# VHH binders against FAD synthetase 1, chloroplastic (RIBF1), part 21

Target 1, 279 residues: FAD synthetase 1, chloroplastic (RIBF1), of Arabidopsis thaliana (Mouse-ear cress) (q9fmw8)
Amino acid sequence: AEGLSPVAGGIVALGKFDALHIGHRELAIQAARIGTPYLLSFVGLAEVLGWKPRAPIVAKCDRKRVLSSWASYCGNIAPVEFEIEFASVRHLNPQQFVEKLSRELRVCGVVAGENYRFGYRASGDASELVRLCKDFGISAYIINSVMDKNQVSVNTEEEDSKSKERGQVSSTRVRHALAAGDVRYVTELLGRPHRVISRTRTQDLTSKRGRISLQTSSLLNLPPGNGVYKACSLIVGDKHPISCKVIVDTSNLYIETEEERFHNSDESQEFQLLGIEFG
Below, E stands for the ipSAE of ESMFold2; O stands for the ipSAE of OpenDDE; V2 stands for 0.75 times the mean of E and O plus 0.25 times the DockQ between their complexes.

## First folded at step 12 (VHH; framework vhh_8h63_2)

Design y4 (from x3 with G54E; at its last look DockQ between E and O 0.62; V2 from the best seeds 0.00; counts 0 for: pae E 3.2 > 2)
Fold by ESMFold2, look of step 12:
Structure y4 (fold): chain B 279 residues (1-279), chain A 123 residues (1-123)
Amino acid sequence: as target 1 above (279 residues)
Amino acid sequence: ELQLVESGGGLVQAGGSLTVSCAASGFTFSDYAMGWSRQAPGKERELVAAITSEGSTYYADTVKGRFTISRDNAKNTLYLQMNSLKPEDTAMYYCAAKPSYWGFDLSDDFDYWGQGTQVTVSG
């Protein structure tokens, strides 16, 4: 039996990948141009560092769907996420990490952003990554940051009024746009509508007086800020999306549709995963 | 319990200098990368500078050569020294923090924010 790692021979994109935004997608696209694309993610950070966890931008159970949607950008090869326990790499200096990539994981190449930091206390940078990868026989590709094209209303007064400041696409911008309730802008930053996942009791899926009520505590990822969202879709199991209006407040999320029954009665579980797309 | 408190903002004439600072508490400061973002009225928040726990830095092109980020791990304090200020630098300046975990883009994804300090540059 061969002892090859799951990413052996592949091209690994390095990063945090919290939002899976279009900047992250660009890393995967570039990896796919070179070979079999993977994303390398770290897990267990909060436990090791003693932090309070933050709500993820993408629900863990929804990450595969997002990555599968990138196949059309990646030569019909969806990137696969490989997780590393942070405790196993926490103390590695930059050279030791590249040794792990070469000897243990056996990757052929890496793709990273120009501001990437790695190694103990972030002591390695992109230039050092390139140098170390050369020393260990791994190809390294540094990718320029993806710039944000914020598409606000088109002013028709004069052409100069169409100018818009642009900056780097980032998970921070995604979080701020979500908090502001600007779901159209979130869609542009992510390259997809934002999907919130809820673990919902099946009995709660029945529309009462035209409304489904969910507690925010049932959400598996970050919702948009308090507000009313008129152009949403409700996804129940593998059924077609259902058009809906969503009201978000601090404690609850209310879904208003004209359909009154949403679950499969014959095969209902006590709980179901419910998807809500904003925008 | 993590707190970031900015101070040192104010009104400054164009071409002048100003230092803003951020007092941090409720966490082990040396375990965090720190940054400064700014937001002008009607504009999106932008990261202007960041610094790792070991002192590696990032600067936005709009401020490079004029701004200097620094940190004092013994005092749990982050600084931004702003020189050659322009009216375009007018904004609310926010202190930001992210844990110095592995494998991150220094220009992305800050987890914690202060309330901000206003810098106004007249010209």
Scores: ipSAE 0.339, ipTM 0.705, lowest interface PAE 3.2, mean pLDDT 84
Fold by OpenDDE, look of step 12:
Structure y4 (fold): chain B 279 residues (1-279), chain A 123 residues (1-123)
Amino acid sequence: as target 1 above (279 residues)
Amino acid sequence: ELQLVESGGGLVQAGGSLTVSCAASGFTFSDYAMGWSRQAPGKERELVAAITSEGSTYYADTVKGRFTISRDNAKNTLYLQMNSLKPEDTAMYYCAAKPSYWGFDLSDDFDYWGQGTQVTVSG
């Protein structure tokens, strides 16, 4: 494509951005300190690698919102997610990948975690990334892993080896916390309340006595595990969030609102997006 | 179906050694990065060690120099040799797997998990 890459001149954060947790945010923040921040995301992995489909942590339609919320951390610039088809880069060795970043995408720099692996079969490490970037004339910034505050006192200068690794923020940890129904901890890992998005028919949103029932099949991302969640917010369109209680079981989400009069925002639309924030 | 089955857990005295193993089936083992995570009671699961398909390794600082992760692709088996064990190492140890592809943090997200093997270190 004869045109400039959308990330040309920018700083791209490298990683797997499933959960968009605070560790990912930190990559974006570091990128923003240096230049215009982008997230480089690879798409189509499941199809290429034959993964079983799983619910994403963040709904696809909600990713932009989350990234926009990071603007305040990134010098009032919201990071933009740039998507690359995984099939197009899968075969690239580390050198070829960096070459692509430099010559094709024309990025000015990259940000990655200290344990970042890249290239075919993840053969390249962070050190290699720095070396290759230097060779191709782009900047590389490697950042330390972001640790869970509850488990690791970040401030202890003392390299107490014991504390640093026990609480690394990860998408895996987010998934486990969600499964366990620990929405408080999820909120800590994400740096925001977890929002579940449902695509529901407008006709089904009839609140009888302030209760809404959503089928699990209508959810666009991963809900918390089965349980009762008392401190939730229902988000309908651009309306003000409504306090609600949510009961999650295997098949349904039951939303109980304090307000008896839940009016469907737009009856003209066949489908509506509902957001439920936990915590 | 992808399966990860851990074994080798048990009771060991402080300062002792133990090797846990993970038998993998249902996928091309050699194409996957593998890892060990552990979860102690009341604590969150943490990654202990990881190894790429190419043999590159990651260790948590808490276990660096004491633990060794290795793999035998011919046997579809992952190992964790644990030396100089401490009571703080007491946890359920889980085998983890993720496809080896470019663009991930080795210390971050894994896709598949085993049922775990219990390791208890007595003081």
Scores: ipSAE 0.228, ipTM 0.674, lowest interface PAE 2.4, mean pLDDT 87
ESMFold2 (binder alone), look of step 12: mean pLDDT 84; pTM 0.847

Design y5 (from x3 with D111E; at its last look DockQ between E and O 0.47; V2 from the best seeds 0.00; counts 0 for: pae E 2.3 > 2)
Fold by ESMFold2, look of step 12:
Structure y5 (fold): chain B 279 residues (1-279), chain A 123 residues (1-123)
Amino acid sequence: as target 1 above (279 residues)
Amino acid sequence: ELQLVESGGGLVQAGGSLTVSCAASGFTFSDYAMGWSRQAPGKERELVAAITSGGSTYYADTVKGRFTISRDNAKNTLYLQMNSLKPEDTAMYYCAAKPSYWGFDLSDDFEYWGQGTQVTVSG
């Protein structure tokens, strides 16, 4: 396109942003300290590379809610996600990618983590990003990794100081914590309760006994592992969240609440989105 | 089907050295970033080293200067040379892989895992 991009003049945080965890939030915070914050996300990665898709940590339709919740950390400016088709950058070397940021997207600056890699075959690193950005007139800011603060991995309380060493907050840690059903730890890593989104038949929201049964195939993102979760919230449309218990098994997710029916302002649809917060 | 098979683990005295290897099959090895993670009993899995298909490396602070990751694309083999071993390096060591066409955070998002090889370091 020959017009100005939506991110022209802005500060773009570079990353994958799959979990929108507290490490990702830190990139947005730093971008907001410099200028108008954006997150650059890639779409179409699995399709172009022929990978088997895997369930996302954050449902696509839920990403804006998460980013809006960061506004108070970002000087009351919620970062905006800008999506770029992976096919358009797949073969670019690091210099060509920075040239695209400068010439095509017209960004003013970039923010990236210290372990960031980019370009074809991941051949560019953070040091090269800084050098190339200087050559193309873009400011570049490298941000230290956010460290994992979980202190409860063993049930003994007589650990020495070395047992409190922590690694980087990561999407891998989030996925492992979810699989283990450790929703408290997931909340710490994400900086928010984990929300699972289901595409649910509207009639199921008025089901018998105050129990809703969902197939795991209806979920738009990754649920926690099999187990019983007693401190959950059910979100239906704009309604006040409802306390519930959730039972997760391999094929189904069962939601139990004292409320036997729900009202939704958009009941004309056969399906709607149902939110389940864990922890 | 993608397969990662670790070998070379064993018992080693503190201060000693050991090399673990990972044989990879079922994919184009040079299109993947490779890594080594470890897990000791009661601890979270920790990525200790990673290497991209383009040659960029990552090392955890706990192993910097002591461990060296390398790959042989002709043999589809990943290596971890571990020197100056300490008792705290005792763990199950896992080979890991992720597609490497576009890098993002090298220290994160590994998707494929082997079954592991045990490394035990005695005082």
Scores: ipSAE 0.393, ipTM 0.720, lowest interface PAE 2.3, mean pLDDT 84
Fold by OpenDDE, look of step 12:
Parts: sequence; C-alpha cells; structure tokens
Structure y5 (fold): chain B 279 residues (1-279), chain A 123 residues (1-123)
Amino acid sequence: as target 1 above (279 residues)
Amino acid sequence: ELQLVESGGGLVQAGGSLTVSCAASGFTFSDYAMGWSRQAPGKERELVAAITSGGSTYYADTVKGRFTISRDNAKNTLYLQMNSLKPEDTAMYYCAAKPSYWGFDLSDDFEYWGQGTQVTVSG
C-alpha cells in the first residue's frame, strides 16, 4: 500500500523557510485557517546549486520548537515541516510540480506569497500556481507580502531616523540585521528572540566565575555580528533562562551571568546544547 | 568576485525613454535572479523590477506597464527599458542579483548590488 504522504489532505505553505520569520508564520497561519498546516521545505539546495555553505538562521534542532510556538497563531495546531529533497524536484516544471502536489502528495491546498516563484528555474509565478492548482483540483491561496512594522511609520516626517532599508520581511533581511548586530530588528522580523544554539562538550562548560566561552565553531546557527549584547538569556537544557551578557567576536562568544552557580551540567552527557537568546 | 556594473543612465525629458544595462561577472549569471532597484534622494531603496532565471518577471506597481526588464544570458547582461518616464522616476538605479531557487520570493531583498547609474527625468 503506497503509504499516504504525511501531508495528505493538508494545506501546504510554499516557500523557503530559512529564517522562519513572521512572513513565514503568516503563511502557516493562513494554511491553518483552511486546514491542517504544513510547511513544505526543500533540502539540499546549496549542494545541488553549488552554493557556498552558510550557517542557517535557525538551528536545525531548534526548528521544531519555533514551529511549535506558532501553534497559538494557528488555531492550536503546530505546523509540521515536510522536507523534500530538492534534487528530486529540481527538474520539474510548474505543472509537474503541482501535479506532484496533487497526485503524489495528495495535498488539499497550497498557500504562497504573492511573489512566489516555483518550478524549474523559478519560471512559475503565483498566478500560474493558482491556475494549475485549479486544473488539478487543489485549492490555492495567495497572500500579500508581510512588511516590517517600521515601514508603516516612515510616512511620518521625522528626519532623523537613519534610513534603514526597511521593507518586506525576508530571510535576507534577517541575515543582514544579524550581521549588523541589530538584534531588536531581528526580533521584529522573526517575531521572537533569535536563539543561537551551541553544541558544547560538558567538560568545556567550566564556568569560571560565571563566565562561559563558546567557540564559534560550536555554533549550530548564525550568531549576531561582533558586539556586546546586554539583554540576553542563557538556556541550558530544560532549566529556566538565565539573564546574561554576551560578547561576540570573530572566534568566540563570551557569556557573562550574574548567577555564580551554574548548576552542574549533567556530567553524564558528553555534549550539551546551550541556547542563547538575543533580545 | 561577483561584479555588477550598471550603465546607460542619463538625463531624459518627461515622457521620454531610456534603457539601462548591467554587466554581470564573477558568477553563473543564468542561475541567478536579477533585479533593478532605485533610490531617490531622501527615500528608501525600492525594488523596481526583477526577473528569475526562468524568465518570470516582477514589477512594482509604480512602473508596471512602463518598464520592461529583460536579460541576455549569453552576454551576461541585464536590461531595463524605461518608457513614459516621469520626474518621480528620478533616482539612482542599481543592478541587483540573488540566487534563483525553489520557493523563491522574487520581491525579497537581493544580496548583491552594483554601484548604480543615475537616471534623471526633467519635468
């Protein structure tokens, strides 16, 4: 029995969900309004396309948490991410892709942004998506682009605000904001504090006087740019977040906590995951 | 190194036409989405038009019906044909590039920019 696709009968949000920003959340929200929401993610893009490897904005191990946090926006249903190997679909034209959605994956509907492109060489647009979905008996919902909050305020005459290029919420914008060390803006774009995950050996977690040093090589996702961040939270396991200051340089993250007693990391585990929230 | 070099800017009278071009080098042009953004004095940079590797196009509402974006992959060149130009179109026009991929939002921010070419429309 060719097992039913995990997304069968569901509504799939279409996009590149690198940052899981508020625009992506909106896609999920719209999907949830119609049915069971899924994110359709393509993996292996960089390898197939020959891109330089980049640190992800969201750590792979943290994606489920982020999506779970969206449940409150999605009628108490957390969107589930369904991953497809990009290599398997790269050659598909727009029609073939929609056919795959309908016949193979058996989705009931799709949600996409108004400027969504898809198919081989991104030749298909949102209008074509709607048309094709209709032809194959799938519902299609196109949503407007999500803009950052500050663009609405620029109509006010106040001269001095450094013309930060504000606009459509995008993963690229998130990356730029992170690089600039603008964690407030990052928080706005993500709709949550950015969390950096580190995989550190328990033995290395020697808190000397409430200071922890993490190598950048231990990070599982993109940290903010070099700088001093005063309003951060350290998350160790299932413990309560600890207020901390973080200093980021090219090679290390230095975490300073007021709490002297870093509860002994479970010495039984060789590696521990640390989370640092910025903002 | 990825390079984008704009040309063709100049002074044009209102109602006139102008074509700007962008020469791309240092990357596989045919695999990238290309775009034109503009920035007027005191205003934010805005995407004007974009084209995917597959030829799908995007236009801002302000230029729709007047501007045409096109590309020649053999020449690694991007074009923007601007017709019925208005004083409001006066800006520095920047060539932009980003990888074209599945699930791509064509209106999202681009990653690479040229130095720009000035377009001035006199009323």
Scores: ipSAE 0.710, ipTM 0.879, lowest interface PAE 0.6, mean pLDDT 90
ESMFold2 (binder alone), look of step 12: mean pLDDT 84; pTM 0.846

## First folded at step 13 (VHH; framework vhh_8h63_2)

Design z1 (from y1 with D108E; at its last look DockQ between E and O 0.66; V2 from the best seeds 0.61)
Fold by ESMFold2, look of step 13:
Structure z1 (fold): chain B 279 residues (1-279), chain A 123 residues (1-123)
Amino acid sequence: as target 1 above (279 residues)
Amino acid sequence: ELQLVESGGGLVQAGGSLTVSCAASGFTFSYYAMGWSRQAPGKERELVAAITSGGSTYYADTVKGRFTISRDNAKNTLYLQMNSLKPEDTAMYYCAAKPSYWGFDLSEDFDYWGQGTQVTVSG
């Protein structure tokens, strides 16, 4: 049949996959248990709804690396992201959306969280998703939320009990933890160190006394809050990560390392992508 | 700028009822999921109820059957009707908002909060 979608016959995890945190990973794991795993994301909501865009938690160019790292959790099959433009589904009611999944996208099954909402004005819930999927011949699997737990307080075990009931892992928690500079907590929520990507002029990669100075406006995703981060890694192209210290302020990001020269012989490129891992 | 102003809190006897409300401004109300969170002394903030622009709701198990969330999109106002109140419901109640319209988990943390309104249940 002509025009088969890239996700035809697959198991699609439904969600807002902006952070790719451990809750999102759980959806991918469950999809992989059933069949070929895909993540179905919606893009363009801010543009369509007139929201001010926020810096993404994961740079778009870095998403495939993150998803590839999930392969060991997903039966050695990395989930593939499929993005739907929000404008194309904006006015679909829940039934019309499931019809699109069945007839246009030809998915075999879906995985969603228990509090997932979809369809026009978010009018559809998980129970309606299950009922509609049955009507359209799609398997549906509803997954319990992944809960956030914190480190035990050294002073009292009562604090540990309160932390264990803190709530759901979420992109909002990731953003708050980043703003607070709590990169250890960010690592727990993401299941990986946070990586910030900068689109950097090639000529700016020449360090002065082991320091690279970047404007925060060159970053492609959300940095941690103002502060000094001592256990960082700098990734330049395909090279081995370089240990560094990173200083973040409102306008600039400074990378301090022993390596004085990062620029390779590919001077024909006006810009290069620079990765900075926190923790 | 986004503003959320709660009102209607106060002292109420156990078993009684109370309605709190939230006036919202500075954003397109119908493009946001809205909710109520509470924080009691010595406890973490808890999402007790949430509602989408299309009327789909979430309730925490601790309040299900006793609390009713509603919204009036024309008046940019969010409500929480609290019935059969218990001393354990004593908390600061915060109106909450998040820019979520499609394809999201309604029970996840919210991005914006008001200053809160105190609800105190005696008895």
Scores: ipSAE 0.679, ipTM 0.873, lowest interface PAE 1.0, mean pLDDT 86
Fold by OpenDDE, look of step 13:
Structure z1 (fold): chain B 279 residues (1-279), chain A 123 residues (1-123)
Amino acid sequence: as target 1 above (279 residues)
Amino acid sequence: ELQLVESGGGLVQAGGSLTVSCAASGFTFSYYAMGWSRQAPGKERELVAAITSGGSTYYADTVKGRFTISRDNAKNTLYLQMNSLKPEDTAMYYCAAKPSYWGFDLSEDFDYWGQGTQVTVSG
């Protein structure tokens, strides 16, 4: 119907979906239980708020893939991300926002975390969301925060020094774990291996004997911290992943692979997307 | 440079009250969510209370009903009023800050931290 929003009749998950971690996935799962799941994402938030630009955790071009991978958790329906310009809603109070959801976007329901804040200056809380949704005739479901595995098993005595910072799953925690080079913990938080995307020329991939060098400036999202990562996968186009070792320093990523087929790639001047998964 | 300076810590008897303060500088205070975290010896740092730029508050279950977080934007100061203090409340208390925004989870980790002020509750 020519006049309905893309999320009309759907259930929208509310949150900041930077990392698309397992907590975000849980929102989508709960939405899918009730109806057609959508993620409501705000675009331009950093610009409007004057934040320093940061590399995203998930590359923009890789978000759809990640969401598609959630289909198996969401009753075989991949959540669709619906983007709203943040500048257009920034000034709305909690009531106005819910009104927009109900009357303009015509959603049937919303899902949010227990500590969700919304509206101008984040003045609205989850309780207010439930109340307002009721007033406007849409459903609201509030879910508990998702915790990492270490917080659930508090009873085991082995104080591994690395466990001291585990807790609620959050994008901030993902960033910290990446910075620390703890890709295993990152994988736990994301529920998937972290994938770094690089935009590189095909010619640059074949240029050096057995070693591919990528500049950090070519990366479209946040790499792990400096270090050596032995269990990685290189993804080139639609080809099967290639096992590789990755060395990360301040300026470059070095990819080492024994796969011969990678070295025989066509010397094209065209830009290709290269994916590196850190398992 | 963003700075957070805590004050007001000290020794207090069980059942007593104490107010800690945090002086903020180097950023637009009114646009930030502020929080208090604490860390006891041998324990993990935990969020105690937080407040958005719009005045929405969060409290940990362990302090709910006893602690009150507040802010004075004119003074760029964050407060934590602690009543009915218990020995279990003994910890280093840290002031924390992060940008307040739409879709914010107030219980998530903060981006900036102070040096902390020690609160000790004697039994």
Scores: ipSAE 0.506, ipTM 0.799, lowest interface PAE 0.9, mean pLDDT 89
ESMFold2 (binder alone), look of step 13: mean pLDDT 84; pTM 0.850

Design z2 (from y1 with S30D; at its last fold request DockQ between E and O 0.80; V2 from the best seeds 0.80)
Fold by OpenDDE, fold request of step 14:
Structure z2 (fold): chain B 279 residues (1-279), chain A 123 residues (1-123)
Amino acid sequence: as target 1 above (279 residues)
Amino acid sequence: ELQLVESGGGLVQAGGSLTVSCAASGFTFDYYAMGWSRQAPGKERELVAAITSGGSTYYADTVKGRFTISRDNAKNTLYLQMNSLKPEDTAMYYCAAKPSYWGFDLSDDFDYWGQGTQVTVSG
């Protein structure tokens, strides 16, 4: 008996969930309104298609945390991410993909953005998704694109929209904002402070004069651009966040804290995960 | 290196037509979603049209019915046919690309941009 798909009976949000931004959250929220929410993620695209690898916006090890934080928005149910190997669906036309959702994965419904494209060469659109889902007995919910706060305000309030490229919330926009060092805007787009995760050797966590240096190569996800960031938080394990200043350059992150000793470093572990939140 | 080079911009009278083109190089064109964005004086850059590898298209409401985006994968070229041009269409038009091939929102921002080609529509 081919075991039930982990998403069987659930509502799957369809999208590219790189940043887990507020637009993605809205998909999850909509899914949760209807049933058990899942995020359907395709993995391995870059490898299959030969795209240049990019640093993820969210560290892989941190995705569950972020999704867990969405529980409060999703009726106290944290969305679960279900990963599909892209290679396995690469050649599926839109109909075949929906069939897979219905017959193989046995989902009850899907949620997608109004401009969602899917299937072989992204030939299917949201309208087709709705049609196909109907044909296969799956519910489909299409939601409007989520706009950033500034874009919404511009549409409602004649306020002088500052010259910054504002608009639809997207992972690309998050990346651009990070590159620009606009952590406030990043926070807006993400609906949370951006957290950079570093895997560092415990022995290197020695705070010399309240300064910790992390190599960029130790980072598991995309840091903000070069600059000085005030009002950051250092997260070490399950400990309380420590206020810090972060200086980012091309090769290193320098963390300045008032606390001299990161005492509770489990010295027994060769590596520790550090989190830096840019608020 | 990924390159996008726009051409075909110019001065056109209101009601006229113009086609701009974008030559793409340095990446697998067929695996990218392509788009046109424009930036008018004093305004923010806005997505005008986008097209998937498979030919699914998106248009902004302001250009819907007047503009047509198309691509020739064999030539690595993107096109924007603009008809019934209006003075408000005056802008720098940018070719755009993003590594999106499956399961994405076509109206999301793009990752790569050309230098742009100026389109001016006189009233």
Scores: ipSAE 0.889, ipTM 0.960, lowest interface PAE 0.4, mean pLDDT 91
Fold by ESMFold2, look of step 13:
Structure z2 (fold): chain B 279 residues (1-279), chain A 123 residues (1-123)
Amino acid sequence: as target 1 above (279 residues)
Amino acid sequence: ELQLVESGGGLVQAGGSLTVSCAASGFTFDYYAMGWSRQAPGKERELVAAITSGGSTYYADTVKGRFTISRDNAKNTLYLQMNSLKPEDTAMYYCAAKPSYWGFDLSDDFDYWGQGTQVTVSG
């Protein structure tokens, strides 16, 4: 009844961490400057609220790798993701939620973006978060939005110092850039190459002629739009990345490498995870 | 089949007022954050205002104090009251929706858009 939560004494970053983009990374960085960093996410909203499911931007199995890559920004301690079932907090007003953070979860502090909304019907804002945290004895830190100030991929003539502001970095912006096939821009928004994960039958990995053909239904997260991507990397098991060309269409994803056979140390498994980096 | 249908645009003199509205259907209105964006010729689309199901609002700095966003959840209708209009407010105004109810950034990009209604401010 009185046990300590996994995030007790920590600094939790509040957000919708679907893309793990550079704006999300900034929240984690700021949390790490204050104490032990956690990302506090809510799961199950679509099921509870009846929203249409969407393919995730980051495969669930790949999230830990992405967060581990942030360790160098976070004092060599990768932030840990803590997930709360939305059904368990659905009807809490802002005060009740902050009370849960303080008294049940026993967090030491929170970080949130300046336009963050929380609580029942999204009735709470960042100013209310700060006030309520003070009332419940936990620290609150409001972080400015990360703006997309770099050059867009089309305009290569402008210097970075004079780049036109493109608006706020967001998961929706990542989705639009992916749909347009602009993987260089996706890399800028994410702060890393986009990695698509496929659950692939082992027999398909040993196919001849240096070409792997995958159905898009085998992908665990959102691929870029239809097109040809020449500067990609293939990750098969424990091996170093293999340079490849990737062709994406509506039903299939084709991977072409000069290396015509792949050696897989674990041929006894029916399925293996295949990583494809676009960049 | 989510639908967003704007109306109420038109020509107005500088300093005047105008209300645009958006009829929403095909989704549970109360579970969506709603907003208005605008796009003038040659300019990027700009989020002008947004409102949560519980009434919390966001306004772009360029319109604070002049524009008021509101929603009528019983009628599935979103409004933008625009006062003290300036020629630079001339744009196509788009109703927007996103499936966001808890734990999100209200000013982020929206997912769904209407066809827009033209507002022209002359002076």
Scores: ipSAE 0.730, ipTM 0.890, lowest interface PAE 0.8, mean pLDDT 87
ESMFold2 (binder alone), look of step 13: mean pLDDT 83; pTM 0.841
OpenDDE, look of step 13: ipSAE 0.842; ipTM 0.937
ESMFold2, fold request of step 14: ipSAE 0.191, 0.716, 0.714; ipTM 0.584, 0.886, 0.884
ESMFold2 (binder alone), fold request of step 14: mean pLDDT 82, 82, 82; pTM 0.834, 0.837, 0.836
OpenDDE, fold request of step 14: ipSAE 0.860, 0.887; ipTM 0.944, 0.959

